# VH-VL binders against Peroxisomal protein 2: the designs that were tried, part 25

Target 1, 213 residues: Peroxisomal protein 2, of Schizosaccharomyces pombe (o74758)
Amino acid sequence: MTHNTMLQRFNGLLEPTHLYIVSVVAYSACNRPDKISGIAKEAMEHVGPSIYPKLREALVKSSPLVGFPRTINSLREMTTNIPPPFPDEFARAADADIDTGKRGKIYFEKTYGKVTQRVLRSMQSSSLDLANIALDYAYGKVLSFNEVVSPLETSLMIIAALVPQDVNPQLRGHLKGALNHGATKEQVMSARNIALEISKECGIQFKGDIETL
Below, E stands for the ipSAE of ESMFold2; O stands for the ipSAE of OpenDDE; V2 stands for 0.75 times the mean of E and O plus 0.25 times the DockQ between their complexes.

## First folded at step 13 (VH-VL; framework fv_cosibelimab)

Design w6 (from v2 with light chain Y33W; at its last look DockQ between E and O 0.88; V2 from the best seeds 0.81)
Fold by ESMFold2, look of step 13:
Formats: C-alpha cells, sequence, structure tokens
Structure w6 (fold): chain C 213 residues (1-213), chain A 120 residues (1-120), chain B 112 residues (1-112)
C-alpha cells in the first residue's frame, strides 16, 4: 500500500485536528508507538504547533482505556522525536480545588444518559471497586477534564482507543455517548472507521464485526 | 443475519422442571445479553430475567427468584432458561430476546418462542 | 416498582390515525426510555419504537412515539393505518430501582 499522509489516506472523513487525535490514540492502542512521531510531525506541519498539546492530552486521557504502559511508550516516542513547541505544565493542578468526583459523575451521566444506572450496575456486578475507580479516577480525574481536549474530541478519542481492543459492549456505549457529547453521526462513524482501518493495518484480528451506530 | 432459534414445544407435569434453549447466530454472542420473556395464553408479556454471557451472571425478576435459572454457553452460542416447580399457571410461550444491555435499553431480536404446557 | 397501563383495545379505519397510550404508575415516565413492540397473532414480538421515538431500520415512518411528562405517559401513534397493522402492541420500560424490565398490559389494535 502507498505510504500516504493521514490526511490523504482518510481524505475528508474528519477535520484535521480530530483526525490526528483519533490516529495517535488508535496507534497507541495497537501498541504501535513507532507511528506516533510521524503523525505528530504531520499534524504540526498542517495545523501548527498548537496541536502538540492536544495530541499529548489525548494520549494522557486515553490511559485508562489503553493502559499506562502503551501510553507511556507513545508519549515517550512523541517527545523524544519531536521537540515540544511549548513548556509542559500540570494541566490539572487546579483540580485540587474542585470536586472532581462530582464532575466525573456528571460526565458519566452525560455519556450514558437514561441508561446510566444499568451500565453502572453491570460494572458493580463484577466489582464495586471497578465501578468506584471508573467514576472517581477514569471519569473524575481523567476524562471529565476538558480544558485542552473537548468533550466531543474526548469521545472520538475514546472510540479510537476502544476499536483496537475488540470490546463491542463498551464501544457501543461510547459510539452513542459521542452523540450525547455533541458529535454528529458522521463524525462518530468516521472515527470508528479510521480506527478500524488502523487496527487492520496493525494486524489486529477481530473475533467478529465491530459495533456501529 | 441475526437469528435466535429456540428448542421445541414441551409438555410437563406439575412439580417438574423445564429447560428451554436459545441458540444465537449472527453477531458475537458475548457482546449481548439474552433476556427471557413469557406469555401465558391470551395474556401479555412478562419479563423473567437476563444473562450477560461475558460476566456469566444472571439477574431475575423478583417473581421468579428461586425458581428460574438462566445460563449461557459461549462455546455453542446458546442461552438456557430453566423453570422449576412448575404449576399450571406456568403454561406459556417462552421467548428469548437479544438485549442491548450496554448503552441501550431495548431488545432488537426475538426467538420464535417455545410453548411449555403444564398439565397432569 | 411501577406498572405500565395501556388501553385494552383500540380500533380505527384504514388510512386513519390511532394513538395508544402507556401510563406509568409511579416515578417519572421520562426517567427511563420507552420501547414499543408489535406482535401479530402466532408470532414473536418485533420492535417498532425504541428510546421513546426512534424507529429500527425497516419500520415505516408512519409509526411514531412520544412522551408526555404531564400525564406521565408514552404514546405510540400509527398514521395511515393498514390492515397489516392489526396486532397487539406493548410498551416497555426499565425499572432502575428493581433492575427489571416492565411491560405494559398490551393493546389490541383492530383495523376495520
Amino acid sequence: as target 1 above (213 residues)
Amino acid sequence: EVQLVQSGAEVKKPGSSVKVSCKASGGRFSDYAISWVRQAPGQGLEWMGVIIPIFGTANYAQKFQGRVTITADESTSTAYMELSSLRSEDTAVYYCARDLYWGYDYFDYWGQGTLVTVSS
Amino acid sequence: NFMLTQPHSVSESPGKTVTISCTRSSGSIADNWVQWYQQRPGSAPTTVIYEDNQRPSGVPDRFSGSIDSSSNSASLTISGLKTEDEADYYCQSYDSSNHEWVFGGGTKLTVL
């Protein structure tokens, strides 16, 4: 296959910023940190240096979904091969002054809407600790912080993280959840399809069809 | 295409048990829940319980707790509903339905139904 | 726990419009999604409305669903009635407190 830019390869499916967020997270979830710096370089050339903090935050936000080891390697690849254009900062420092548990709960409820309690019950059925960690840490500390990557962009990132993992129930919830956070059906399906194509390139073998809207 | 195919009609005596099977084809069995719904002759629909195969756990309507057991076998893509201590009022058509349990609140496909008749 | 109450029967002529109500006995109808199922005699149910007002693919747009919080009810509306619409119709909603699915008692639609 021709080695095209991400923009050429996925022409018109997403606006460039969303495409690059989806792409770096999908490759990270596929354990392909070697792909990250090339995408980040293309993103900076096309969008400008301001996209770099967004890509870094998207990878950070993906860590509860992708896992810390793959996230660590993806961030290291990017920072080692591309000098950061701005000083880094602890973006969540102000969270010490707010109730992130409440913020996470509101975000979780926005994601799942009227089916929130049934989803929560499903996690609780396996582990009360899992449900608590999902609300307090994954949603409270990580996903509901939206000053760098918006709720819409976060939802597209989540889709990109989940497709390579072949986890249709959770993907189903987040495909719909992206609509609840303001994504269009076209944006959701594009993010899913881009992540699916990246997964196939990376050799991910799916046990069946991948969930869709 | 998605299909849910249930086992054939059964005639049972009061006090016995019945086990109805529901074989799923199409889609991925572990990605969905299977709910069981019954309908007595000339009556409405009554939810009995659900199995979520990936967790191997079931949740039952209070009315049936203690008498119903719902299980799943991922290797055969088959769910089972067993109702014990049968009474004449358990005569009904028993349906399985594919339950979108994560992110959605509805059944998208139904089995053809299994008539269970309880008589002396 | 709550119950969903439907009229026992409704009838209307071909080409006309019918509305079937579904009233929730306690708690708010708006707290949980409402589904509608069609069941023809001798057949399994099929979904005609999910999530209050959404149609599965293949369901004609003459089927519509709505919610009225003031009367604590959901409605299924069928316009342009056809004789093939003659069936039993059930509403359904989830009881989050008891973790159970609840069906309405059913409504027999007769198309004259």
Scores: ipSAE 0.704, ipTM 0.869, lowest interface PAE 1.6, mean pLDDT 93
Fold by OpenDDE, look of step 13:
Structure w6 (fold): chain C 213 residues (1-213), chain A 120 residues (1-120), chain B 112 residues (1-112)
Amino acid sequence: as target 1 above (213 residues)
Amino acid sequence: EVQLVQSGAEVKKPGSSVKVSCKASGGRFSDYAISWVRQAPGQGLEWMGVIIPIFGTANYAQKFQGRVTITADESTSTAYMELSSLRSEDTAVYYCARDLYWGYDYFDYWGQGTLVTVSS
Amino acid sequence: NFMLTQPHSVSESPGKTVTISCTRSSGSIADNWVQWYQQRPGSAPTTVIYEDNQRPSGVPDRFSGSIDSSSNSASLTISGLKTEDEADYYCQSYDSSNHEWVFGGGTKLTVL
């Protein structure tokens, strides 16, 4: 499905900016960096140059979920083939002066709501170190930063990152979590469905049904 | 359609052990947890423990700690509950239930139950 | 640790509305989700309410759940009572302090 077709299909359900954010992260998760520059180009043509920093930040935010190697390749491909309309900036420079751990905890609690403690315990049961790193780094330093990509956009991006990985337990948590961050059911399902279509295009094999709201 | 099918009724002597099985079908076994709940005759529901198969670890109610063992076999989509040092008070119907975790906090499917009778 | 307390029994005539309460002994009832399970005689439990007030597919809208923080209680309400609603009903909630599932004592609903 072309992005034009997707834009038409999800018109009124998902904003174009969000569609492009979901798309680049989904392809990155599928290890298809070759698709990123074309999407970025189209996004700039349709939305304007201001979307470029959002695409970059969305990929950066996806790194704890997708993995650094795939994220690096995606960003390299995008920045090499599509000249950035603005200079790259260290957006998180101001984070040096704040408690990002506290910010991450707040963000985590907002994401999971009443199931926060059970989710945390589940992670701790796997590894105390992993749970701490996830909370302090993934949520604290990466996901909770909202200066470029909003919490709502971040939630949609997270869905895009998880769908191609076929991880239903985490996916159902973040499908619901997106609602807690202000996304509508239509937006959540749109992000899911777009990521699923991209996954199929990329030849991702699923173990069974994909989690849904 | 998701189904949980448990093993048949058991009659045991005091001091012995019982192992009940719960086979899941119609869904992705590894994406969910399995909880065990028992119900003595004419009594209420009592949670015993839970396992997340992909983690291979189980959590137990304090009351049954050291006496209950919950395991899972992903290759057969089957969970097991073994209760040792059986007493007459352990006579009950034992249920397995699919336990949604990570995003949700409820049991959405239940097995048909297994009657375990402990008598001398 | 907390306990969930339910009335032992309730009864009502067909077509009427009945409410079953579930009171948490400590902590706030709003801290964790409350579920309701229906168990007909000789059958396994089935979920009728999850996350305080959500209905699974197939559960009629006659069933509803609510939370009252002032009384620290959850309630299951069944409107338009039918004979098929005669069953035991259990509330459930997760105890984060000891990481155990807690069930109420159950309520026997008799349809007169």
Scores: ipSAE 0.870, ipTM 0.932, lowest interface PAE 0.7, mean pLDDT 95
ESMFold2 (binder alone), look of step 13: mean pLDDT 90; pTM 0.928

## First folded at step 14 (VH-VL; framework fv_cosibelimab)

Design x1 (from w1 with heavy chain T57A; at its last look DockQ between E and O 0.82; V2 from the best seeds 0.82)
Fold by OpenDDE, look of step 14:
Structure x1 (fold): chain C 213 residues (1-213), chain A 120 residues (1-120), chain B 112 residues (1-112)
Amino acid sequence: as target 1 above (213 residues)
Amino acid sequence: EVQLVQSGAEVKKPGSSVKVSCKASGGRFSDYAISWVRQAPGQGLEWMGVIIPISGAANYAQKFQGRVTITADESTSTAYMELSSLRSEDTAVYYCARDLYWGYDYFDYWGQGTLVTVSS
Amino acid sequence: NFMLTQPHSVSESPGKTVTISCTRSSGSIADNYVQWYQQRPGSAPTTVIYEDNQRPSGVPDRFSGSIDSSSNSASLTISGLKTEDEADYYCQSYDSSNHEWVFGGGTKLTVL
């Protein structure tokens, strides 16, 4: 499916900016960095050059979920093929003066709401270290940073990152979590469905039905 | 359609052990948790414990700690609950239930129940 | 740790509305989701309400759930009561202090 077709299909359900954010992260998760540059260029053409920092940040934010290697390759693709007028600046410089651990905890609690403690317990049951790193690093340093990509956009990006990985338990949490961050059901389902279509295009094999709202 | 099918009724002596099975079909077994709940005759529901099959992590109610063991076999999509040192008070219908963890906090499917009778 | 307290029994005529309460003994009822399960005689429980007020597919809209923080209680309301609604109803909530599921004592609903 072309992005034009996607834009038409999801018109009124998902903003173009969000559609492109979901798309680049989904392809990254599918380990298809070759698709990233073209999508970014199309996004810039259709939405404007201001979308580029958001796409870059969305990929950065996806790194704890997609993994650093795939994220590095995706960003490399953008860096190599996108014009110089879009320099890479350290957006998180101001984080040096704040407690990102606290910020992450607040973000985590907002994401999972009343099921926060059970989710945390579940993670801790497998590994206390992993749970700690997830909170302090993934949520603290990465996901809770909202100066470039909003919490709502971050939630949609997370969905895009999880769908190709066929991880239904985590996807359940974040589909619902997106609602807690202000996404509509239509936006959540649109992000899911776009990621699913991209996954199929990339030849991802699923173990069964994909989680839904 | 998702179904949980439990093993048949058991009659046990005090001091013995019982192992009840719960086989899941119609869904992705590894994506969910399995909780065990019992109900004594004419009494209410009592939660016993839960397992996350994909990790093998189990949690038990304090009341049954040290006496109950919950396991799961992903290859057969089957969960097990073993209760040892049986007493007459353990006479009950035992239910397995699919527990939606991570995103949701409720049991969406239940087994048909297994009657365990403990008598001398 | 907390307990959930339900009335032992309620009764009403067909077509009427009944409400079953579930009161939490400590902590806030709003801190954790409340579920409601229906158990007909000789059958396994089935979910009728999850996460305070959500209905699973197949559950009629006559069933509704609510939370009242002032009384620290949850309520199951059944409107347009039918004979088929005669059953035991159990509320449930997760106790984060000990990581256990807690059930109410159950309420027997009789349709007169």
Scores: ipSAE 0.891, ipTM 0.939, lowest interface PAE 0.6, mean pLDDT 95
Fold by ESMFold2, look of step 14:
Structure x1 (fold): chain C 213 residues (1-213), chain A 120 residues (1-120), chain B 112 residues (1-112)
Amino acid sequence: as target 1 above (213 residues)
Amino acid sequence: EVQLVQSGAEVKKPGSSVKVSCKASGGRFSDYAISWVRQAPGQGLEWMGVIIPISGAANYAQKFQGRVTITADESTSTAYMELSSLRSEDTAVYYCARDLYWGYDYFDYWGQGTLVTVSS
Amino acid sequence: NFMLTQPHSVSESPGKTVTISCTRSSGSIADNYVQWYQQRPGSAPTTVIYEDNQRPSGVPDRFSGSIDSSSNSASLTISGLKTEDEADYYCQSYDSSNHEWVFGGGTKLTVL
């Protein structure tokens, strides 16, 4: 960690906790698990060890977006090179009696607001099965669990996961959706721009301009 | 700069079909939907349908189901609207419009319009 | 399908404020965003308001949109009226049940 720390590199764009969440997820989405432990170490130094469970949860939450293989490798690099400061626990055990399907639907509706039905229709037009899996699994079990990483932090994480994937329609929805979860325009644009810079560093080839708020 | 450029005016006989093109430039064609809207002389705007590029699906207004077909060719960045069994009431200017569709309700750019005249 | 009803015409003097209404016939106006389009004679429409009250880049801030759930209507308000604002104006909203865009009948604005 020299004068190229994430905090120095992106000074003032996001508060440190948000910066580190966006950074680890962006590198994970770029298939750069080798970057994760250095960022996690920096985060613990600047924020404290309590950020470690947040980074772990942000990576776990990114799995429906990034994919399990890249997420597994990113988490393994972090745990291998940094002994966890707290025991790992099954955070979602708290969901045992929660209707996560309903929670996911409410979360989806907050993300998309009045355009919810058009977005659902678009997914259903591709595959009814995919739309159900997105609502029940991605939103229900994964994204709408907010006891460790807040809805605002989740929205910034989603942006970080999507930018490297060059998926402008879905990114467009989540840039706006982050506002609905309480992010400011400045926070949204910072998350997008940080993820874009990380993507360029990692050699991601974009087919054109990346969506903006 | 985003542009939607439509094919030229057409004169058609009742009972025939017309196919209007809409070529998009600027931006990435597959990131947006294309809606078609018509306007009869002296009348209001009427939505006809949309092509949604991520799924390849088209959706049509009930009024036009069975007579309209909307398609897209990604290799040429061109959308098409074909209206069959033409009647004199189909005389109108036909517009294409770019629709942000995912996450937004927003037509941000419109084509210049194509006059289709149906007369014997 | 629901319908969106607009007054057929409105008139107002330069410098004044005009409001154009858009009333939804069934279901709630608040359930779906409302857009507004301006169309000058011989020209294609352009969007002046999207998603109830958002202005596209380049649209003057004297154009504003609002929703009134109690009257089940949307409104386009143009303040500081200019002669260049003389045009037809259309509201639009999405019918989620039928998967269609619905336009209002249009309002001719005359600037005296």
Scores: ipSAE 0.765, ipTM 0.885, lowest interface PAE 1.1, mean pLDDT 93
ESMFold2 (binder alone), look of step 14: mean pLDDT 90; pTM 0.923

Design x2 (from x1 with heavy chain V50E; at its last look DockQ between E and O 0.81; V2 from the best seeds 0.83)
Fold by OpenDDE, look of step 14:
Structure x2 (fold): chain C 213 residues (1-213), chain A 120 residues (1-120), chain B 112 residues (1-112)
Amino acid sequence: as target 1 above (213 residues)
Amino acid sequence: EVQLVQSGAEVKKPGSSVKVSCKASGGRFSDYAISWVRQAPGQGLEWMGEIIPISGAANYAQKFQGRVTITADESTSTAYMELSSLRSEDTAVYYCARDLYWGYDYFDYWGQGTLVTVSS
Amino acid sequence: NFMLTQPHSVSESPGKTVTISCTRSSGSIADNYVQWYQQRPGSAPTTVIYEDNQRPSGVPDRFSGSIDSSSNSASLTISGLKTEDEADYYCQSYDSSNHEWVFGGGTKLTVL
């Protein structure tokens, strides 16, 4: 499906900015960095240059989920093939003065709501270290930062990162979590479905049905 | 359609052990948790424990800690509950239930139940 | 740790509305989701309400759930009562303090 087709299909359901955020992260998750520059160029033409830092940040935010290697390759491809309209500044410089661990915990609790403790225990049962790193680093340092990409956009990006990985339990949590961050059901499903279409395009094989709301 | 099919009724002596199976079909077994719940005759529901097959992690109610073992075989989509040192009070119908964990917290499908009778 | 307390039995005539309460003994009822399960005689339980007020597919809209923080209780309401609604109903909630699922004692609903 072309992005024009996607834009038409999801018109009124998902903003173009969100569509492009979901798309670049989905392709990154599929390990298709070759698709990123074209999408970014189209996004800049359609939405304007101001979308570029959001795409960059969305990819950065996806790194704990997609993995650093794929994220690095995606960002490299984007940076080398598109003259950046804005300089690459260290956006998280201001975080030096705040408790990002606390911010992460708050963000985590907002994401999972009343199931927070059970999810946390599930992670802890597998590895206390992993659970700690997930909270302090993934949620604390990365996902809860909202200066460039909003919590709602972050939720959509997370969905885009998870769908190609065929991880239904986590996807189930974050589909619902997105609603807690203010996304509509239509936005959530649109992000899911776009990521699913991209996954299929990339030849991702699923073990069964993909989680849905 | 998702189904949970449990093993047949058991009659056991006090002090013995029983192992009940719960085979899942019609869904992705590894994406869910399996809980075990029992119901003594004329009594209410009592949660015993759960297994998360994908991780192998099991959690037990304190009441049954050390006496119950819950396992899962992903290759056969089957969960097991073994209860040892059986007593007459363990006479009950034992249910397995599929638990949506991580995103949701409820049991969406139940097995048909397995009657375990403990008598001298 | 907390307990969930339900009335032992309730009864009502067909077409009427019945409410079954589920009171949490400690902590806030709003801290964790409440589920409701229906168990007809000789059958396994089935889910009728999940996450306080959500209905699974196939459950009629005459079943509804609610939370009352002031009384620290959850309620299952069945409107337009039918004969097939005669069953035992159990509330359920997760206890984060000991990581156990807790069931209410169950309520026998008789349709007169």
Scores: ipSAE 0.885, ipTM 0.937, lowest interface PAE 0.7, mean pLDDT 95
Fold by ESMFold2, look of step 14:
Structure x2 (fold): chain C 213 residues (1-213), chain A 120 residues (1-120), chain B 112 residues (1-112)
Amino acid sequence: as target 1 above (213 residues)
Amino acid sequence: EVQLVQSGAEVKKPGSSVKVSCKASGGRFSDYAISWVRQAPGQGLEWMGEIIPISGAANYAQKFQGRVTITADESTSTAYMELSSLRSEDTAVYYCARDLYWGYDYFDYWGQGTLVTVSS
Amino acid sequence: NFMLTQPHSVSESPGKTVTISCTRSSGSIADNYVQWYQQRPGSAPTTVIYEDNQRPSGVPDRFSGSIDSSSNSASLTISGLKTEDEADYYCQSYDSSNHEWVFGGGTKLTVL
């Protein structure tokens, strides 16, 4: 083959499932929903239809990071241009009888380790409401739900969402946090580098060098 | 590559104030925190406070609350520490240090220090 | 609100190993990361250990850090002592309750 697939473009940097998760989220964060259906089609051809719900969940999980409007448009592109191979379900219905706030706190603490209290205080000093929303909503209901996308895959998705946004402080914490969720240094750096190349393709202007491990 | 360059030595009278600057080069100034640490002659290190330049939030050690003001200017990549109501025990070398902060407890670079002498 | 206590001085011969302790007065040493700084006379401090046991790039691997919860202390260990290691050493940790950094009192290392 001679076409420039994501697999050919980023040869050997990540296993295919991780590559496709990172790719769709990075393009979504860059406001390029038009790129997502092509990537999802490639993913289904190469991995099989079982990757579709993983890509959908990765995009859903990215919503507190990239924002609902870009996430909605990215999901619509995928749904409109690729008939879903499975019926859509309310995956988080299973959360109805668990304490997602506690799950989110545990996830947040695993991400930041002994630095947790400094990070929490920083958010609280900006806004008590925002800090509470981040813990209860972003971590509790969204990021710590791992029935479809694993903690490792979630960490790679977070990196892909943050790189295009040019937010080095938050990216720094999540590059390190990915290691705490089981990613190798190679996987973390690959996710970061793929997202950076996608960002440059999409015309994202950075204020300087992007954080690294 | 990363460098923190502080303003020069100062001689001050008791009751006055001093403002020490810390100019950062290398890296993106707003992506880090800046801490101020002082050291009286023959004594140990004493943390005074910090600033997070991206938000402008400052935190001060209880001992210095009310006398110290820490600020930052992104356009010049410079942090400032101002200490008021100076007394002889404020004679010290004042250091700035860069803190990775977000996900790390790591002061990775220190300024050269600024000697402030308070004498009558 | 806690203090970090270090010995005032330690000394040892070149090629030997020295350990500098840092004991936390209240709360657990393990609750917050411990950093270690080296300061040569007339110079600014430099970080030799961060986050309990991590070495910045450029710091020799003969510098190591550890935590002992049973004695509520941290340790800086310098093996294969060299004359250039002669300096003051400070531990540091974060006080989460008061939101401030705490330094130990410092230890003067003399290489005999």
Scores: ipSAE 0.780, ipTM 0.889, lowest interface PAE 1.0, mean pLDDT 93
ESMFold2 (binder alone), look of step 14: mean pLDDT 91; pTM 0.930

Design x3 (from x1 with heavy chain N59Y; at its last look DockQ between E and O 0.83; V2 from the best seeds 0.83)
Fold by OpenDDE, look of step 14:
Structure x3 (fold): chain C 213 residues (1-213), chain A 120 residues (1-120), chain B 112 residues (1-112)
Amino acid sequence: as target 1 above (213 residues)
Amino acid sequence: EVQLVQSGAEVKKPGSSVKVSCKASGGRFSDYAISWVRQAPGQGLEWMGVIIPISGAAYYAQKFQGRVTITADESTSTAYMELSSLRSEDTAVYYCARDLYWGYDYFDYWGQGTLVTVSS
Amino acid sequence: NFMLTQPHSVSESPGKTVTISCTRSSGSIADNYVQWYQQRPGSAPTTVIYEDNQRPSGVPDRFSGSIDSSSNSASLTISGLKTEDEADYYCQSYDSSNHEWVFGGGTKLTVL
């Protein structure tokens, strides 16, 4: 499906900026960095150059979910094939003066709401170290940073990162979590469905039905 | 359609053990948890424990800690609950239930129940 | 740890509205989601309300759930009562302090 087709299909459900954020992260998750530069170019043409930092940050934010290797390749593809309209600045410089661990915990609790403790216990049951790193690093240093990509956009990006991985339990949590961050059901489902279409295009094989709201 | 089918009724002596099975069909077994709940005759529901099959992690109510073991076999989409050192007060209908964890916290499907009778 | 307390029984005529309460003994009722399960005689429980006020597919809109923080209780309301609604109803909530599921004592609903 072309992005023009997707834009038409999801018109009024998902704004173009969010559509492009979801798309680049979904392709990254599918390990298709070759698709990233074309999407980014189209995004810049349609939305304007100001979308570039958001796409870059969305990919950065996806790294704890998609993995650093795929994220690195996606960002490399984007930056080598597109002259960046804005310099690559260290956006998180200001985080040196704040407790990012605390910020992460707050963000985590916002994401999972009343099921926070059970989700945390589930993570801890796998590994106390993993749970700690997830909170302090993934949520603390990465996902809770909202100066470039908003919490709502971050939630949509997370959905885009999870769908191609066929991880229904985590997807279940973040589909609902997106609502907690202000996304509408239509936005959540649009992000899911776009990621699903991209997954199919990339030949992702699913073990069964994909989680939904 | 999702279904949970449990093993048949059991009659046990005090001090013995019972193992009840719960086979899931119609869904992705590894995406959910399985909780066990019992109900003594004329009494209410009592949660016993839960297992997350994909990880093998099981949690138990304090009341049953050390006496109950919950396991799962992903290859057969079957969960098991074993209760040892049986007493007369363990006479109950035992239910398995699909437990939505992570995103949701409720039981959406239930087994038909297994009557376990403990008598001398 | 907390307990959930329900009335032992409630009765009402067909077509009327009945409410079943579920009171949490400690902590806030709003801290964790409340579920409601219906159990007809001789049958396994079925979910009628999840996450305070959500209905699963197939559950009629006559069933509704609510939370009252002032009384620290949840309520199941059944409007347009039908004979088929005669059952035991159980509330449920997760106790984060000990990571156990807690059930209320159950309420027997009789349709007169």
Scores: ipSAE 0.885, ipTM 0.936, lowest interface PAE 0.6, mean pLDDT 95
Fold by ESMFold2, look of step 14:
Structure x3 (fold): chain C 213 residues (1-213), chain A 120 residues (1-120), chain B 112 residues (1-112)
Amino acid sequence: as target 1 above (213 residues)
Amino acid sequence: EVQLVQSGAEVKKPGSSVKVSCKASGGRFSDYAISWVRQAPGQGLEWMGVIIPISGAAYYAQKFQGRVTITADESTSTAYMELSSLRSEDTAVYYCARDLYWGYDYFDYWGQGTLVTVSS
Amino acid sequence: NFMLTQPHSVSESPGKTVTISCTRSSGSIADNYVQWYQQRPGSAPTTVIYEDNQRPSGVPDRFSGSIDSSSNSASLTISGLKTEDEADYYCQSYDSSNHEWVFGGGTKLTVL
C-alpha cells in the first residue's frame, strides 16, 4: 500500500527524464517488470506523454545487456497497463540504408577512446564470434542508434543495466565511457547510485563493492 | 588498503625454473588483471605478460613466449609467474602490478619485487 | 614494434621545473595512452601519471603529463622540485600491433 514516487525517492540526483530511463532499466535488469508500469505512469505525469517512446526505446536498447526475456516482459507490462500515447513504429527502419557496422564501430571507439584495441582484444580472446556480434549487433544495430535516446541517455541506461549484473570490469568501462558521451561526473555517479539502490531493494547479492568513477 | 605481496628472493641454476607469487589484498581479485614486469640490474623495465583472473586468459610478450607461464588462483587471490630454461641474463627483480585493463590503461599498484639470481 | 626513447639523465635544482621526454620511434605517440612511473632506489615503481595526463590520487599536482604530436613525444613535467623527487622515471605505452606494453629506457632525475 505504500508507494513512494521515483522523483521523491531520488530527488535532485538526475533530471526527471534521466531518472525514469535509469529506473525502468534497473528494474528490468533486476527482473522486476511489475515495477515498470508505475514508473512509466509517473514519468508521463511529470514529464508528459512524450517520455513514453523514450522509455520504450531505452528498454529496447537495454536488450543486449539485460537479455530479451526480461526486456520482453518489461515492455509487455508497460504496454498492458498503459495504452501507448503514440503508435508503435519500427524506429530503426532507416538503418536499412546505412552501414550500421561502421556506426557501431565509431560509437565503440567513442566509448573507449585510446583503449579501444585492448578492449577489443579482451572480447576477441573470449570469442572472435562474440566480439563480432557485439560490434555488429549490440553496438551497430542497437546502442549506436541515437534518434530517440541520445548517446548521453544511452550511457546512463547502460550503467543502470550493468550495476545489477555485478560486472565491475564492464561497468568501469561504461562509467568512463559515459563521460566520453557527454555525461558529467555527477550524472554518472547518480545513475550508478540509483541503480545500486534499486538493485538492493530487489535483493541483488553483490560479491563486493560496485565500481565507481 | 590494496596490497600486492610477492614471494621471497631466489637463487637458481641455469636451465632451471622459477615460480614467483603475487598475493593481492584489498578489492575484488577477479575485477583486475595482474601484469608481470622485470628489471635486470642497472637496466630498465620489461613487460613479460598478464593474467586476467576472471577468464583465466594469459598473454605474453613475444620475447618470453614459450618460457613464461602466468596463472591465477582466485581462492587465494594469488597470481603466479613461472619462467623456465633460466639463463644468467634472467637475473632480475620481478614485479607484479595490478592492471585495471577494461576501459583503462592504468597499473595502479605494484608488488615489492622479487630478486631472482641465476648463477652457476 | 616501436621504442620509447628517454634521456638517460636530467638534473635540476630544488624549487625549479624539469621536463622528461619520451619519444616514440614509429607510429604516432597520440595513438596510445602514455603512463609515467617513478622508481626510487631499492623500491618498486609507482604510477605518477596514467593515460597521458591523469594523476592518481595522492600524487602531488606539481606532476603533470603532456603529449606533443609535432615531436612525436610525451613529457613528464615536475614543478617545484623537491629532493624526494630524485628517482628513475619510466614512460610506458601500449603496442596495439603486437599486444605488448613498451617501456622507455628510463631517466635518472638528480635534484641538486
Scores: ipSAE 0.769, ipTM 0.888, lowest interface PAE 1.2, mean pLDDT 93
ESMFold2 (binder alone), look of step 14: mean pLDDT 90; pTM 0.908

